# Miniprotein binders against q96jn8r1131to1294: the designs that were tried, part 172

Target 1, 164 residues: q96jn8r1131to1294
Amino acid sequence: TLEFLENHGKNILLSNGNRTATRVASYNQGIVVINQPLVPQLLVQVRIDFLNRQWTSSLVLGVITCAPERLNFPASACALKRAAWLLRGRGVFHNGLKICEKFGPNLDTCPEGTILGLRLDSSGGLHLHVNGVDQGVAVPDVPQPCHALVDLYGQCEQVTIVNP
Short names: E, the ipSAE of ESMFold2; O, the ipSAE of OpenDDE; V2, 0.75 times the mean of E and O plus 0.25 times the DockQ between their complexes.

## First folded at step 14 (miniprotein)

Design X63 (at its last look DockQ between E and O 0.89; V2 from the best seeds 0.84)
Fold by ESMFold2, look of step 14:
Structure X63 (fold): chain B 164 residues (1-164), chain A 83 residues (1-83)
Amino acid sequence: as target 1 above (164 residues)
Amino acid sequence: SKEDLAKKLIELYKKALELMEKGDPEEEIRKLLEEVVKIAEKTGDLYLIDYAKLALEEFERGDLDDLRYYIKLALLYAKELLE
């Protein structure tokens, strides 16, 4: 069953059988990781439950390729390096640098209730889904194994895994 | 304005890089990076704030490679804000 991993950002509280993550302080320290690696056919979906629009930026989605169980997460996903590919705003980032200027919708403007999904295709391409609609390949060849990651950054204070 | 503050951040980051290349006193570099954090916080932009804090943290850790890395990321992001 899909759950958020017990190793997570310092400002996260897990609830709902570890399927809901809430950032309880500040704007960062909110990285969570899904407990199973992505494989073809596995769609990992999270719903945005609560946003605080007083912050300037919102959640980050992505994947990491290193083993996450004992990883020492940085305060914010923007400090993740070579092991991460991140969807942030409208862009795709790797090793801190933008590798695609405009891929999908602006994650900073997604409202509460939006369901965001990540999956790998058979070629290792990373797909974003928004409310059930495939946005295409964000990253064409992600090394496996990798795990889905959410940073409850800025505006985003709560997400829940859906469709387990 | 946010644009004026972003221009100031770019100036200060470039000055910090110059001081590091010349081997100038750590106290002057630290003071400059602390001012960068202060100005970044005035922008209210979370990524400017994060990059500024990360740069100062790596300076204090003595990791000049990661300091340069976060300055690079901050400069790229600040340039995008001015476009």
Scores: ipSAE 0.797, ipTM 0.908, lowest interface PAE 0.7, mean pLDDT 92
Fold by OpenDDE base, look of step 14:
Structure X63 (fold): chain B 164 residues (1-164), chain A 83 residues (1-83)
Amino acid sequence: as target 1 above (164 residues)
Amino acid sequence: SKEDLAKKLIELYKKALELMEKGDPEEEIRKLLEEVVKIAEKTGDLYLIDYAKLALEEFERGDLDDLRYYIKLALLYAKELLE
């Protein structure tokens, strides 16, 4: 089953069989990684459960290609300098650098209840799904194996892994 | 305003890069980066804050390449805020 790994950001509390991640302090230190590698045809989805409007920005969603069990997570996903493809706001980032200015909906404005999904296609393209709608290829060729990463950042204080 | 602070940050980051290129005293660069953090915190913008903190951290670590990296990211982001 899909769960968040026990290796996570310092401000994260896992619950619900490690399917729910809650950031319990500050605006950062909220990175979590899903246990199973993202393989073709597997749709991994998380639901935004709670937003805290005292902060700006929101969750970052993406993948990492390094071993997640031993990763020393930085305070925020924006600090990942290698092996990271991230969706932040409307941008796509690779190792911190923006490689696409506008892609899909703005993650910073997704309301509670929004279901965000990641899926690899047969060609290695990483797709973003929003409420079940395929937004297209965010990253055309992602190295495998890779793991889905969620940074509970800023407003986003809780997410839950949900089945398709 | 946040816009004014962002402009100031851009100026200070450029100054930091200049000081680094000239080989100016490390203490001067340190003070500048600490000021950047303080100004970033005044904006309330989380990424301005985080990039500033990361820059200072890399400086203290002695990794000038990564310092330049985060200054670059900070500059790009700050400029985007002004668009």
Scores: ipSAE 0.849, ipTM 0.933, lowest interface PAE 0.5, mean pLDDT 96
ESMFold2 (binder alone), look of step 14: mean pLDDT 85; pTM 0.823

Design X64 (at its last fold request DockQ between E and O 0.91; V2 from the best seeds 0.87)
Fold by ESMFold2, fold request of step 16:
Structure X64 (fold): chain B 164 residues (1-164), chain A 83 residues (1-83)
Amino acid sequence: as target 1 above (164 residues)
Amino acid sequence: SKEDLAKKLIELYKKALELMEKGDPEEEIRKLLEEVVKIAKKTGDLYLIDYAKLALEEFERGDLDDLRYYIKLALLYAKELLK
């Protein structure tokens, strides 16, 4: 079953059989990773459960290609300098730098209840799904293996893995 | 305003890059980066705050390449905020 890895940001509490992640302090230290690498047949979906709109930015969604079990995560996903492709706000970022100005929705405005999905297509393209709707290819050729990552950043205080 | 603070941050980051290129004393650069953190916190903008903290941390580690990297990220973000 899909679960968040036990190796996660320091402010994360896992619950619901490790399918729910809650950031219990501050605005960061909230990185979580799904316990299986992405493969073309796998759609990883998380639901935004709780937002605190007093913060200026919200969750980050994406992939890393480093093995996550023993990785020392930075406090915030913006410090992932290597092996990361991230959907953040309106853009796509690779190793901290914006490579696409606009893709899909603005993640900073997604409300509670939004279901966000990641999958690879057969060509290694990374797709975002929003409430079941494929937004197209965010990143055309992600190296494999890669691992789905969520940073419960700023506004986002809880997400839950949901089935497709 | 947040806009005025972001413009101030851009000015300070550019000054830090100039000092680094001239090889000025590390204490002057450290004080400048500490001021950057203080101003970033006043903005309430989480990415301005994170980039400022990361820059100061890399300076304290003596990693000037990563310091320049986070200053670049901060400048790009601050300029986008002003658009």
Scores: ipSAE 0.840, ipTM 0.925, lowest interface PAE 0.6, mean pLDDT 93
Fold by OpenDDE base, fold request of step 16:
Structure X64 (fold): chain B 164 residues (1-164), chain A 83 residues (1-83)
Amino acid sequence: as target 1 above (164 residues)
Amino acid sequence: SKEDLAKKLIELYKKALELMEKGDPEEEIRKLLEEVVKIAKKTGDLYLIDYAKLALEEFERGDLDDLRYYIKLALLYAKELLK
């Protein structure tokens, strides 16, 4: 069963069998990691449950290739300086550096109810899915094993893992 | 304006790097980074704020390499805001 790991950001409260993550304070400290590593052709999806318009920006979605159980999570995914490939806004980031300016829809403007998915293809390419639509390869040749990461950042205060 | 503050942040980050290169007193760098945090907060931009906090934290930890790295990220982000 796909769940968020107990090792998570300081402002996260897990519920619903650890399938729902809620950021209960501030705008950051909201990183969560899904327990099972991504394997080729397996789609992992989360739904944006609640947006707090008090804040700007929104969730960051991506993968890490380090051991998530022992990771000391920073306040924001933008602080991850190694083994991190992230989708933020319309950009793709590797270890904090933008490697693609425009990819897919703007994650900062995705409304509540949006279902975001990550999937590795047979070539190791990381795909973003939005409401079931494959947006293409965001990151080619991602090292394996890797784990899906969600940063409940800014507006995004709650997400839930949903089945494909 | 936010743009003006972003420009100011860019200047301060560049100054920080310069001070580090020259080996200036750590206290001066500390004060500068604290100012960066204050200015970043004025912008209301969450990533400007977080990058600024990260920079200060790394400085306090004594990890100058990571400090430089986060300053780099902050600079890149701030410049993007001005496009």
Scores: ipSAE 0.866, ipTM 0.940, lowest interface PAE 0.5, mean pLDDT 96
ESMFold2, look of step 14: ipSAE 0.805; ipTM 0.910
ESMFold2 (binder alone), look of step 14: mean pLDDT 86; pTM 0.834
OpenDDE base, look of step 14: ipSAE 0.849; ipTM 0.934
ESMFold2, fold request of step 16: ipSAE 0.833, 0.837; ipTM 0.921, 0.925
ESMFold2 (binder alone), fold request of step 16: mean pLDDT 86, 86, 86; pTM 0.837, 0.833, 0.834
OpenDDE base, fold request of step 16: ipSAE 0.862, 0.863; ipTM 0.939, 0.939

Design X65 (at its last fold request DockQ between E and O 0.91; V2 from the best seeds 0.86)
Fold by ESMFold2, look of step 14:
Structure X65 (fold): chain B 164 residues (1-164), chain A 83 residues (1-83)
Amino acid sequence: as target 1 above (164 residues)
Amino acid sequence: SKEDLAKKLIELYKKALELIEKGASEEEIRKLLEEVVKIAEKTGDLYLIDYAKLALEEFERGDLDDLRYYIKLALLYAKELLE
Protein backbone atom coordinates (compact mmCIF):
# COMPACT_ATOMS: atom_id res chain seq x y z
CA THR B 1 0.00 0.00 0.00
CA LEU B 2 1.25 3.50 -0.79
CA GLU B 3 2.32 5.53 2.22
CA PHE B 4 4.59 8.43 2.95
CA LEU B 5 8.00 7.22 4.08
CA GLU B 6 9.04 7.55 7.74
CA ASN B 7 12.05 9.61 6.64
CA HIS B 8 10.65 13.06 5.88
CA GLY B 9 11.10 16.79 6.50
CA LYS B 10 11.37 17.98 10.10
CA ASN B 11 8.10 19.91 10.03
CA ILE B 12 5.96 17.00 8.79
CA LEU B 13 3.45 15.09 10.88
CA LEU B 14 2.19 11.86 9.30
CA SER B 15 -1.33 10.63 10.01
CA ASN B 16 -4.13 8.52 8.49
CA GLY B 17 -1.95 5.42 8.33
CA ASN B 18 0.91 7.50 6.93
CA ARG B 19 -1.20 8.48 3.93
CA THR B 20 -1.64 12.11 5.07
CA ALA B 21 1.23 14.58 5.54
CA THR B 22 0.79 17.89 7.35
CA ARG B 23 3.39 20.64 7.62
CA VAL B 24 2.97 21.89 11.17
CA ALA B 25 5.44 24.80 11.25
CA SER B 26 7.10 27.44 9.12
CA TYR B 27 7.05 27.37 5.30
CA ASN B 28 9.52 24.55 4.59
CA GLN B 29 11.08 21.37 6.03
CA GLY B 30 8.12 19.67 4.37
CA ILE B 31 9.60 17.09 1.99
CA VAL B 32 7.85 13.71 1.90
CA VAL B 33 8.51 10.67 -0.28
CA ILE B 34 6.25 7.81 -1.34
CA ASN B 35 7.41 4.49 0.14
CA GLN B 36 7.54 2.56 -3.15
CA PRO B 37 9.49 3.35 -6.31
CA LEU B 38 7.54 4.30 -9.39
CA VAL B 39 7.14 1.44 -11.85
CA PRO B 40 5.62 1.78 -15.30
CA GLN B 41 1.88 2.48 -15.03
CA LEU B 42 1.82 2.85 -11.24
CA LEU B 43 -0.08 6.10 -10.64
CA VAL B 44 0.82 7.89 -7.42
CA GLN B 45 -1.81 10.52 -6.57
CA VAL B 46 -2.02 13.10 -3.82
CA ARG B 47 -4.89 15.46 -3.04
CA ILE B 48 -4.20 18.99 -1.83
CA ASP B 49 -6.14 19.11 1.45
CA PHE B 50 -5.18 22.45 2.96
CA LEU B 51 -3.55 25.64 1.66
CA ASN B 52 -2.47 28.70 3.62
CA ARG B 53 -2.56 31.55 1.10
CA GLN B 54 -0.35 33.86 3.21
CA TRP B 55 2.71 32.25 1.55
CA THR B 56 3.83 33.16 -1.97
CA SER B 57 4.53 29.71 -3.44
CA SER B 58 3.01 26.28 -3.13
CA LEU B 59 3.85 22.58 -3.33
CA VAL B 60 6.50 21.01 -5.49
CA LEU B 61 6.26 17.48 -6.81
CA GLY B 62 8.56 15.22 -8.74
CA VAL B 63 10.97 12.33 -8.36
CA ILE B 64 14.33 11.49 -6.82
CA THR B 65 16.64 8.60 -7.72
CA CYS B 66 18.57 8.49 -4.43
CA ALA B 67 17.53 5.79 -1.98
CA PRO B 68 15.14 7.74 0.23
CA GLU B 69 15.08 5.81 3.52
CA ARG B 70 18.15 7.47 5.02
CA LEU B 71 18.57 10.50 2.78
CA ASN B 72 19.22 13.78 4.59
CA PHE B 73 16.62 16.04 2.99
CA PRO B 74 17.36 19.75 2.59
CA ALA B 75 14.94 22.26 4.06
CA SER B 76 13.41 22.95 0.66
CA ALA B 77 13.23 20.99 -2.58
CA CYS B 78 14.91 23.85 -4.45
CA ALA B 79 18.14 22.73 -2.74
CA LEU B 80 17.99 19.20 -4.17
CA LYS B 81 21.14 19.48 -6.29
CA ARG B 82 21.34 15.86 -7.39
CA ALA B 83 19.07 13.19 -8.76
CA ALA B 84 15.90 15.30 -8.68
CA TRP B 85 13.38 16.22 -11.34
CA LEU B 86 10.76 18.60 -9.97
CA LEU B 87 7.58 20.27 -11.14
CA ARG B 88 7.40 23.74 -9.56
CA GLY B 89 5.08 26.55 -10.51
CA ARG B 90 4.79 26.28 -14.28
CA GLY B 91 8.30 24.92 -14.77
CA VAL B 92 10.26 21.70 -14.73
CA PHE B 93 13.53 21.71 -12.81
CA HIS B 94 16.42 19.27 -12.87
CA ASN B 95 18.76 19.45 -9.88
CA GLY B 96 17.64 23.02 -9.12
CA LEU B 97 17.91 24.39 -12.68
CA LYS B 98 14.85 25.13 -14.81
CA ILE B 99 14.85 22.92 -17.92
CA CYS B 100 11.34 23.73 -19.15
CA GLU B 101 9.58 27.07 -18.79
CA LYS B 102 6.05 25.76 -19.00
CA PHE B 103 4.57 22.31 -18.50
CA GLY B 104 1.06 21.60 -17.27
CA PRO B 105 -0.79 23.97 -14.96
CA ASN B 106 0.74 26.47 -12.56
CA LEU B 107 1.05 24.41 -9.37
CA ASP B 108 1.09 27.62 -7.31
CA THR B 109 -2.56 28.24 -8.27
CA CYS B 110 -3.99 24.75 -7.81
CA PRO B 111 -6.82 24.94 -5.27
CA GLU B 112 -7.61 22.66 -2.34
CA GLY B 113 -9.11 19.44 -3.68
CA THR B 114 -6.81 19.23 -6.69
CA ILE B 115 -5.54 15.68 -7.25
CA LEU B 116 -2.01 15.57 -8.67
CA GLY B 117 -0.60 12.35 -10.07
CA LEU B 118 2.79 11.05 -11.16
CA ARG B 119 3.56 7.95 -13.19
CA LEU B 120 6.25 6.58 -15.47
CA ASP B 121 5.37 5.44 -18.96
CA SER B 122 6.92 2.36 -20.57
CA SER B 123 9.88 4.37 -21.92
CA GLY B 124 10.63 5.96 -18.54
CA GLY B 125 8.89 9.25 -19.29
CA LEU B 126 7.45 11.03 -16.25
CA HIS B 127 3.80 12.05 -16.62
CA LEU B 128 1.82 14.55 -14.58
CA HIS B 129 -1.91 13.97 -14.08
CA VAL B 130 -4.22 16.74 -12.87
CA ASN B 131 -7.66 15.70 -11.63
CA GLY B 132 -7.34 12.51 -13.66
CA VAL B 133 -6.18 14.21 -16.86
CA ASP B 134 -2.76 13.27 -18.26
CA GLN B 135 -0.73 16.41 -18.98
CA GLY B 136 1.85 14.54 -21.04
CA VAL B 137 5.53 13.84 -20.54
CA ALA B 138 7.24 16.28 -18.20
CA VAL B 139 10.62 14.51 -18.23
CA PRO B 140 11.72 11.92 -20.78
CA ASP B 141 13.55 8.81 -19.63
CA VAL B 142 13.88 9.28 -15.88
CA PRO B 143 16.50 6.96 -14.33
CA GLN B 144 15.06 4.06 -12.37
CA PRO B 145 14.50 3.31 -9.60
CA CYS B 146 12.95 6.63 -8.64
CA HIS B 147 10.53 7.69 -5.92
CA ALA B 148 7.74 10.25 -6.03
CA LEU B 149 8.44 13.27 -3.85
CA VAL B 150 6.19 16.06 -2.59
CA ASP B 151 7.47 19.20 -0.88
CA LEU B 152 4.71 20.71 1.24
CA TYR B 153 6.16 24.13 0.53
CA GLY B 154 4.75 27.54 1.28
CA GLN B 155 0.98 27.53 0.81
CA CYS B 156 0.66 23.76 0.89
CA GLU B 157 0.17 22.53 4.43
CA GLN B 158 -1.52 19.16 3.89
CA VAL B 159 -1.77 16.45 1.24
CA THR B 160 -3.23 12.95 1.26
CA ILE B 161 -2.37 9.94 -0.90
CA VAL B 162 -5.50 8.88 -2.78
CA ASN B 163 -6.31 5.88 -4.95
CA PRO B 164 -6.74 6.40 -8.70
CA SER A 1 7.83 47.48 -3.32
CA LYS A 2 8.67 43.83 -4.05
CA GLU A 3 9.95 44.95 -7.46
CA ASP A 4 12.30 47.52 -5.86
CA LEU A 5 13.55 44.91 -3.38
CA ALA A 6 14.12 42.37 -6.17
CA LYS A 7 16.16 44.97 -8.11
CA LYS A 8 18.20 45.62 -4.97
CA LEU A 9 18.83 41.90 -4.54
CA ILE A 10 20.08 41.62 -8.13
CA GLU A 11 22.53 44.46 -7.48
CA LEU A 12 23.74 42.91 -4.22
CA TYR A 13 24.18 39.46 -5.77
CA LYS A 14 26.21 40.91 -8.65
CA LYS A 15 28.37 42.77 -6.14
CA ALA A 16 28.85 39.53 -4.20
CA LEU A 17 30.13 37.78 -7.33
CA GLU A 18 32.50 40.70 -7.98
CA LEU A 19 33.85 40.58 -4.41
CA ILE A 20 34.40 36.83 -4.65
CA GLU A 21 36.31 37.25 -7.93
CA LYS A 22 38.52 40.00 -6.40
CA GLY A 23 39.25 37.86 -3.36
CA ALA A 24 37.65 40.33 -0.97
CA SER A 25 37.75 39.59 2.76
CA GLU A 26 35.52 36.98 4.33
CA GLU A 27 34.02 39.69 6.56
CA GLU A 28 33.08 41.92 3.61
CA ILE A 29 31.43 39.06 1.70
CA ARG A 30 29.60 37.77 4.80
CA LYS A 31 28.23 41.23 5.58
CA LEU A 32 26.92 41.56 2.03
CA LEU A 33 25.29 38.12 2.07
CA GLU A 34 23.69 38.88 5.44
CA GLU A 35 22.19 42.03 3.92
CA VAL A 36 20.92 39.92 1.03
CA VAL A 37 19.07 37.70 3.53
CA LYS A 38 17.52 40.73 5.24
CA ILE A 39 16.32 42.23 1.95
CA ALA A 40 15.04 38.85 0.77
CA GLU A 41 13.03 38.44 3.98
CA LYS A 42 11.41 41.87 3.39
CA THR A 43 10.15 40.68 0.00
CA GLY A 44 8.08 37.91 1.59
CA ASP A 45 8.94 35.81 -1.47
CA LEU A 46 9.87 32.33 -0.30
CA TYR A 47 12.27 31.44 -3.12
CA LEU A 48 14.12 34.74 -2.78
CA ILE A 49 14.40 33.96 0.94
CA ASP A 50 15.52 30.35 0.43
CA TYR A 51 18.15 31.20 -2.18
CA ALA A 52 19.54 33.97 0.02
CA LYS A 53 19.77 31.68 3.04
CA LEU A 54 21.32 28.90 0.96
CA ALA A 55 23.93 31.28 -0.43
CA LEU A 56 24.93 32.46 3.06
CA GLU A 57 24.99 28.86 4.32
CA GLU A 58 27.31 27.74 1.50
CA PHE A 59 29.57 30.74 2.14
CA GLU A 60 29.82 29.79 5.83
CA ARG A 61 30.62 26.21 4.81
CA GLY A 62 33.40 27.55 2.56
CA ASP A 63 31.83 26.07 -0.57
CA LEU A 64 32.38 28.77 -3.17
CA ASP A 65 31.08 26.62 -6.03
CA ASP A 66 27.72 26.08 -4.32
CA LEU A 67 27.67 29.73 -3.24
CA ARG A 68 27.98 30.76 -6.91
CA TYR A 69 25.35 28.15 -7.81
CA TYR A 70 22.72 29.57 -5.45
CA ILE A 71 23.56 33.14 -6.48
CA LYS A 72 22.94 32.06 -10.09
CA LEU A 73 19.58 30.51 -9.16
CA ALA A 74 18.62 33.60 -7.16
CA LEU A 75 19.50 35.94 -10.05
CA LEU A 76 17.52 33.90 -12.56
CA TYR A 77 14.49 33.81 -10.27
CA ALA A 78 14.66 37.52 -9.36
CA LYS A 79 14.92 38.55 -13.03
CA GLU A 80 11.84 36.48 -13.88
CA LEU A 81 9.89 38.21 -11.10
CA LEU A 82 10.66 41.59 -12.81
CA GLU A 83 9.33 40.41 -16.19
Scores: ipSAE 0.830, ipTM 0.921, lowest interface PAE 0.7, mean pLDDT 93
Fold by OpenDDE base, fold request of step 16:
Structure X65 (fold): chain B 164 residues (1-164), chain A 83 residues (1-83)
Amino acid sequence: as target 1 above (164 residues)
Amino acid sequence: SKEDLAKKLIELYKKALELIEKGASEEEIRKLLEEVVKIAEKTGDLYLIDYAKLALEEFERGDLDDLRYYIKLALLYAKELLE
């Protein structure tokens, strides 16, 4: 079963069998990682449950290739400087550096109820899904094993893992 | 304005890099980075704030390489805001 690891950001409260993550304070310290590594053709999805418009920006979605159980999470995904491929706004980032300017919809403007998915294809390409629609390959070759990461950042205060 | 503050941040980050290269005193660099954090907080931009805090944190840890790295990220982001 897919669930968030107990090793998470300091402001995260897990519930619903660790399938729901809620950031209960501030705008950051909200990183969570899904327990099972991404494997080809497995679609991992999270739903944006609650947005707090007090803040700007929104969730960051991506993958890490280091061991998630012992990762010392920084306050924000933007601080990850190794083993990280992230989708932020409309950009794709590798270890903090933007490698693609415009990809898919702007994650900062996705409304509540939006379902975001990550999937590896048979060639190791990382795909973004939005409400069930494949947006294409965000990262062409992702090292494996890798784990899906969600940073409940800014506006995004709650997400839930949902089945495809 | 936010844009004006972003421009100021860019200026200060460049100055910070110069001070590091010149081997300026720890106190001087610390003071500058603390100013950067304060200005970033005035913008209300979360990433400007976080990059600034990361830079200061790495400086306090004594990791100049990571400090340079986060300054680089901050500069790139600030410049994007002005586009």
Scores: ipSAE 0.863, ipTM 0.939, lowest interface PAE 0.5, mean pLDDT 96
ESMFold2 (binder alone), look of step 14: mean pLDDT 88; pTM 0.854
OpenDDE base, look of step 14: ipSAE 0.858; ipTM 0.936
ESMFold2, fold request of step 16: ipSAE 0.820, 0.817, 0.823; ipTM 0.917, 0.913, 0.918
ESMFold2 (binder alone), fold request of step 16: mean pLDDT 88, 88, 88; pTM 0.858, 0.854, 0.857
OpenDDE base, fold request of step 16: ipSAE 0.859, 0.863; ipTM 0.938, 0.939

Design X66 (at its last look DockQ between E and O 0.93; V2 from the best seeds 0.84)
Fold by OpenDDE base, look of step 14:
Structure X66 (fold): chain B 164 residues (1-164), chain A 83 residues (1-83)
Amino acid sequence: as target 1 above (164 residues)
Amino acid sequence: SKEDLAKKLIELFKKALELVEKGASEEEIRKLLEEVVKIAEKTGDLYLIDYAKLALEEFERGDLDDLRYYIKLALLYAKELLE
């Protein structure tokens, strides 16, 4: 069963069998990691449950290749300096640096109810899915094993893991 | 305006780098970075705020490489905001 790990950002409260993550304070400290590593053809999806328009920006979605159980999470995904491939806004970032300017929809403007998915293909390409639609390869060659990461940042205050 | 503040931040971040390279006093650099954080907070832009705070944090830790790293990220981001 796909769940968020107990090792998470300080402002996160897990519920619903650890399938729902809620950021209960501020705009940051909201990183969560899904327990099972991504393997080819496994589609991992989260639904944006609640947005708080008090803040700007929104969730960051991506993968990490370090051991998530022992990771000391920074306050935000933008501070991850290693082993991280992230989708932020319309950009793709690797270890903090933008490697692609425009990819897929703008994550900062996805409304509540949007279902975002990550999937590795047989070639190690990381795909983004939006409401069930494959947006293409965001990262062409991701090291394995890797774990899906969600940063409940800014507006995004709650997400839930959903089945395909 | 946010745009004006972003421009100011760019100037101050560059100044911070200059001070570091010139071997300015730690107190002078700290004061500048603290000012940068305050100005970033006025923008309301979370990433400007975070990059500024991260820069200051790394400076206080004595990691000048990571200081430069986050200043670089801040500058890149601020530039994008102005485009």
Scores: ipSAE 0.849, ipTM 0.933, lowest interface PAE 0.5, mean pLDDT 96
Fold by ESMFold2, look of step 14:
Structure X66 (fold): chain B 164 residues (1-164), chain A 83 residues (1-83)
Amino acid sequence: as target 1 above (164 residues)
Amino acid sequence: SKEDLAKKLIELFKKALELVEKGASEEEIRKLLEEVVKIAEKTGDLYLIDYAKLALEEFERGDLDDLRYYIKLALLYAKELLE
């Protein structure tokens, strides 16, 4: 069963059998990681449960290739300089640097109830799904093993892991 | 306005890079970076705030390479905001 790891950002409270993550303070310190590495055909999905539109910018999705159980996460995903590929707004970022200006929808505009998914294809390409619809390859050839990551940043205050 | 503050931040970030390059005093650079953080907070823009705070933090750690790194990320982001 997919769950968020107990090692997470300092402002996160886990609930619902560690399938729900809530940011309970501030706008950051909200990084969470899925407990199993991505493998081909595994679709990890989260539902956006709560947004606070008073903040600018919203959640970040992505993957990390470092073992996540003992990592010291930064306050915000924008400070991940190593072993990270992130989807933020419409951009794709590798280790903090934008590598694609436009991919898929603008994540900052996704409403509550949106279901966002990540999976690897057979060649190691990272796909974004939005409400069940594959948006294509965001990142070709991601090294394995990697784990899905969500930063409950800014507007995004709660997400829940859902089954495909 | 947010746009006016972002233009001011671009100016100040460029000045910070100049001061670091010419080896200005630590207190002069710290004072400038503290002003950068204050102006970033006035924008209400979370990425401007985060990049400004990260730049100051790396300066306080003595990591001038990472200071430059976050200033350059902040400049790229601020220019995108004005487009």
Scores: ipSAE 0.776, ipTM 0.895, lowest interface PAE 0.8, mean pLDDT 92
ESMFold2 (binder alone), look of step 14: mean pLDDT 85; pTM 0.817

Design X67 (at its last look DockQ between E and O 0.91; V2 from the best seeds 0.84)
Fold by OpenDDE base, look of step 14:
Structure X67 (fold): chain B 164 residues (1-164), chain A 83 residues (1-83)
Amino acid sequence: as target 1 above (164 residues)
Amino acid sequence: SKEDLAKKLIELYKKALELVEKGASEEEIRKLLEEVVKIAEKTGDLYLIDYAKLALEEFERGDLDDLRYYIKMALLYAKELLE
């Protein structure tokens, strides 16, 4: 089953069989990684459960290609400078560098209840799904294996893995 | 305002880069970056804050390349905030 790894940001508390991640302090230190690697046709989805409007920005969603069990997570995804493809706001980032200015909806403005999904296609393209709607290819060629990553950052204080 | 602070940050970051290029004293650069952090905190914008802190951290570690990197990221982000 899909669940978050025990190796996570220090402000994260896992619950619900490790399917729910809650950031219980501050605005950062909230990175979590899903246990199973993304493989073609597997849709991994998380639901935004709670937003705290006192903070700016929101969750970052993406994938990493390094071993997640041994990764020393930085305080935020913006400090991931290797083996990372991230969706932040409307931008797409690779190893910290912005490679796309505008893609899909603005993750910073997604309301509670929004379901965000990641899926690899047969060509290695990483797709973003929003509430079940394929937004297209965010990253055209992602190395495999890779793991879905969520940074519970800023407003985003809780997410839950949900089945398609 | 947040916009005014963002503009100020842009100026200070440019100054920081200038000081680095001119070989200014570490103390002078450190003080400037600390000021940047303080101003960033006044904005309440988390990425402005984080980039500022990361810049200062990299400087203190002696990694000027990563310092330049985070200054670049901060400048880009600040510019976007002003659009």
Scores: ipSAE 0.825, ipTM 0.925, lowest interface PAE 0.6, mean pLDDT 96
Fold by ESMFold2, look of step 14:
Structure X67 (fold): chain B 164 residues (1-164), chain A 83 residues (1-83)
Amino acid sequence: as target 1 above (164 residues)
Amino acid sequence: SKEDLAKKLIELYKKALELVEKGASEEEIRKLLEEVVKIAEKTGDLYLIDYAKLALEEFERGDLDDLRYYIKMALLYAKELLE
């Protein structure tokens, strides 16, 4: 059902029926996108499987509002200057610009086993879930259609899509 | 130290903006941005490294607006590191 798209960062290998993404080289080129757009009440969850603590930063989580099947992804999500709403560290970024200094946990400190979720509410608000607990609205009105995106950046070398 | 390197990067980025504004030679600006990348790599900080490489790439493409954009992002991030 939910799977990572075949169009992904160059350092990604997909496995487990395209439900697991592994970054197999370097620290970047690790963008993956969920194959279905978010719809109200759909909860997309990924588990952090492997971290390599030699790096200074970790995964980025968020949404893109353009069709992902043929995009040329940049090497790193920080270069997404259009159509992107991203949770990075403790901040929220829109098209590369920080719009919120502090929301939810610091993603750079989430350990292996953490389950991170994204969903839209009825008003188009984007919610972050951490280990099943709703952290509230990160972005109040995300344009639709949008797709969940994970950048297996830095520390984060593997994530798996899990059911709620 | 990483703090000293971040302060150096802030200085170099500000100089790069000045050189672009006054129309300095491409060679002078390129050499400065290449030094920025070298210093960023010494920090081991991935966002400092990425922003430095993106800035140099946009300069090489002749995209001065995106060059300024990535310098702005790098400066904001480097200042956060020093807080």
Scores: ipSAE 0.813, ipTM 0.911, lowest interface PAE 0.7, mean pLDDT 93
ESMFold2 (binder alone), look of step 14: mean pLDDT 87; pTM 0.839

Design X68 (at its last look DockQ between E and O 0.93; V2 from the best seeds 0.85)
Fold by OpenDDE base, look of step 14:
Structure X68 (fold): chain B 164 residues (1-164), chain A 83 residues (1-83)
Amino acid sequence: as target 1 above (164 residues)
Amino acid sequence: SKEDLAKKLIELYKKALELVEKGASEEEIRKLLEEVVKIAEKTGDLYLIDYAKLALEEFERGDLDDLRYYIKIALLYAKELLE
């Protein structure tokens, strides 16, 4: 089953069989990684459960290609300088650098209840799904194996893995 | 305003790069980067804050390449805020 790894940001508390991640302090230290690697046709989805409006920005969603069990997570996804493809706001980032200005909806403005999904296609393209709707290819060629990553950042204080 | 602070940050980051290139003292560069952090915190913008902290951290570790990296990213982000 899909669940978050025990190796996570220090402000994260896992619950619900490790399917729910809650950031219990500050605005950062909230990175979590899903246990199973993304393989073609596997749709991994998380629901935004709670937003705290005292903070700006929101969750970052993406993939990493390094071993997640041994990764020393930085305080935020913006500090991932290698092996990372991230969706932040409307931008796509690779190893900290923006490679696409406008893609899909603005993750910073997604309301509670929004279901965000990641899926690899047969060509290695990483797709973003929003409430079940394929937004297209965010990253055209992602190395495999890779793991879905969620940074509970800023406003986003809780997410839950949900089945398609 | 946040806009004014962002402009100030841009100036300070450019100054930081200049000091690094000119071989300024570590103390002078550190003080400047600490000021950048303080100003970033005044903006309330989390990424301005985080980039500033990361820049300072890299400097303290002695990694000037990564310092330049985060200054570059911070500059790009700050400029975007002004658009």
Scores: ipSAE 0.838, ipTM 0.930, lowest interface PAE 0.6, mean pLDDT 96
Fold by ESMFold2, look of step 14:
Structure X68 (fold): chain B 164 residues (1-164), chain A 83 residues (1-83)
Amino acid sequence: as target 1 above (164 residues)
Amino acid sequence: SKEDLAKKLIELYKKALELVEKGASEEEIRKLLEEVVKIAEKTGDLYLIDYAKLALEEFERGDLDDLRYYIKIALLYAKELLE
């Protein structure tokens, strides 16, 4: 079963059988990783449970190719300078640099209840799903193995893994 | 305003790159980066704040390559906010 990995950001509390992650302090230190790599038949989905709109930015979604079990996560996903492809706001970022100006909806505007999904296609393309709707290929050729990552950043204080 | 603060950050970041390139004193560079953090915090923009903190952190670690990396990322982000 899909769960968040026990190695996570310092401000994360895992609950609900490690399927729910809550950021319990500050605006960052909220990186979590799904416990198994993406494969073409796997759709990883999380629901946004709670937002605090006092912050200016919201969650980040993406993948990492470093082995996640013993990584020393940075405070914020924007500091992931290697092995990371991230969806942030409307942009796609690789190793901290924007590589696509606009892709899919603006993640900073997704309301509570939004279900966000990540999957690889058969060519290694990374797809974003929003409430069950495939937004297309965000990143055309992601190295495998890779793991789905969520940064409970800014506005986003809780997410839960949900079944497709 | 947030826009005025972002313009100030761009000015300060450009000066920081200049000081690093010419090998200015550690104290002069630290003082400038600490001011960058203070201005970034006033903006309330989390990425401006994070990039400012990351730049100072890399400077304190002595990693001038990563310092330049975060300054350049911060400049790009701040300029996009003004467009």
Scores: ipSAE 0.799, ipTM 0.909, lowest interface PAE 0.7, mean pLDDT 93
ESMFold2 (binder alone), look of step 14: mean pLDDT 86; pTM 0.836

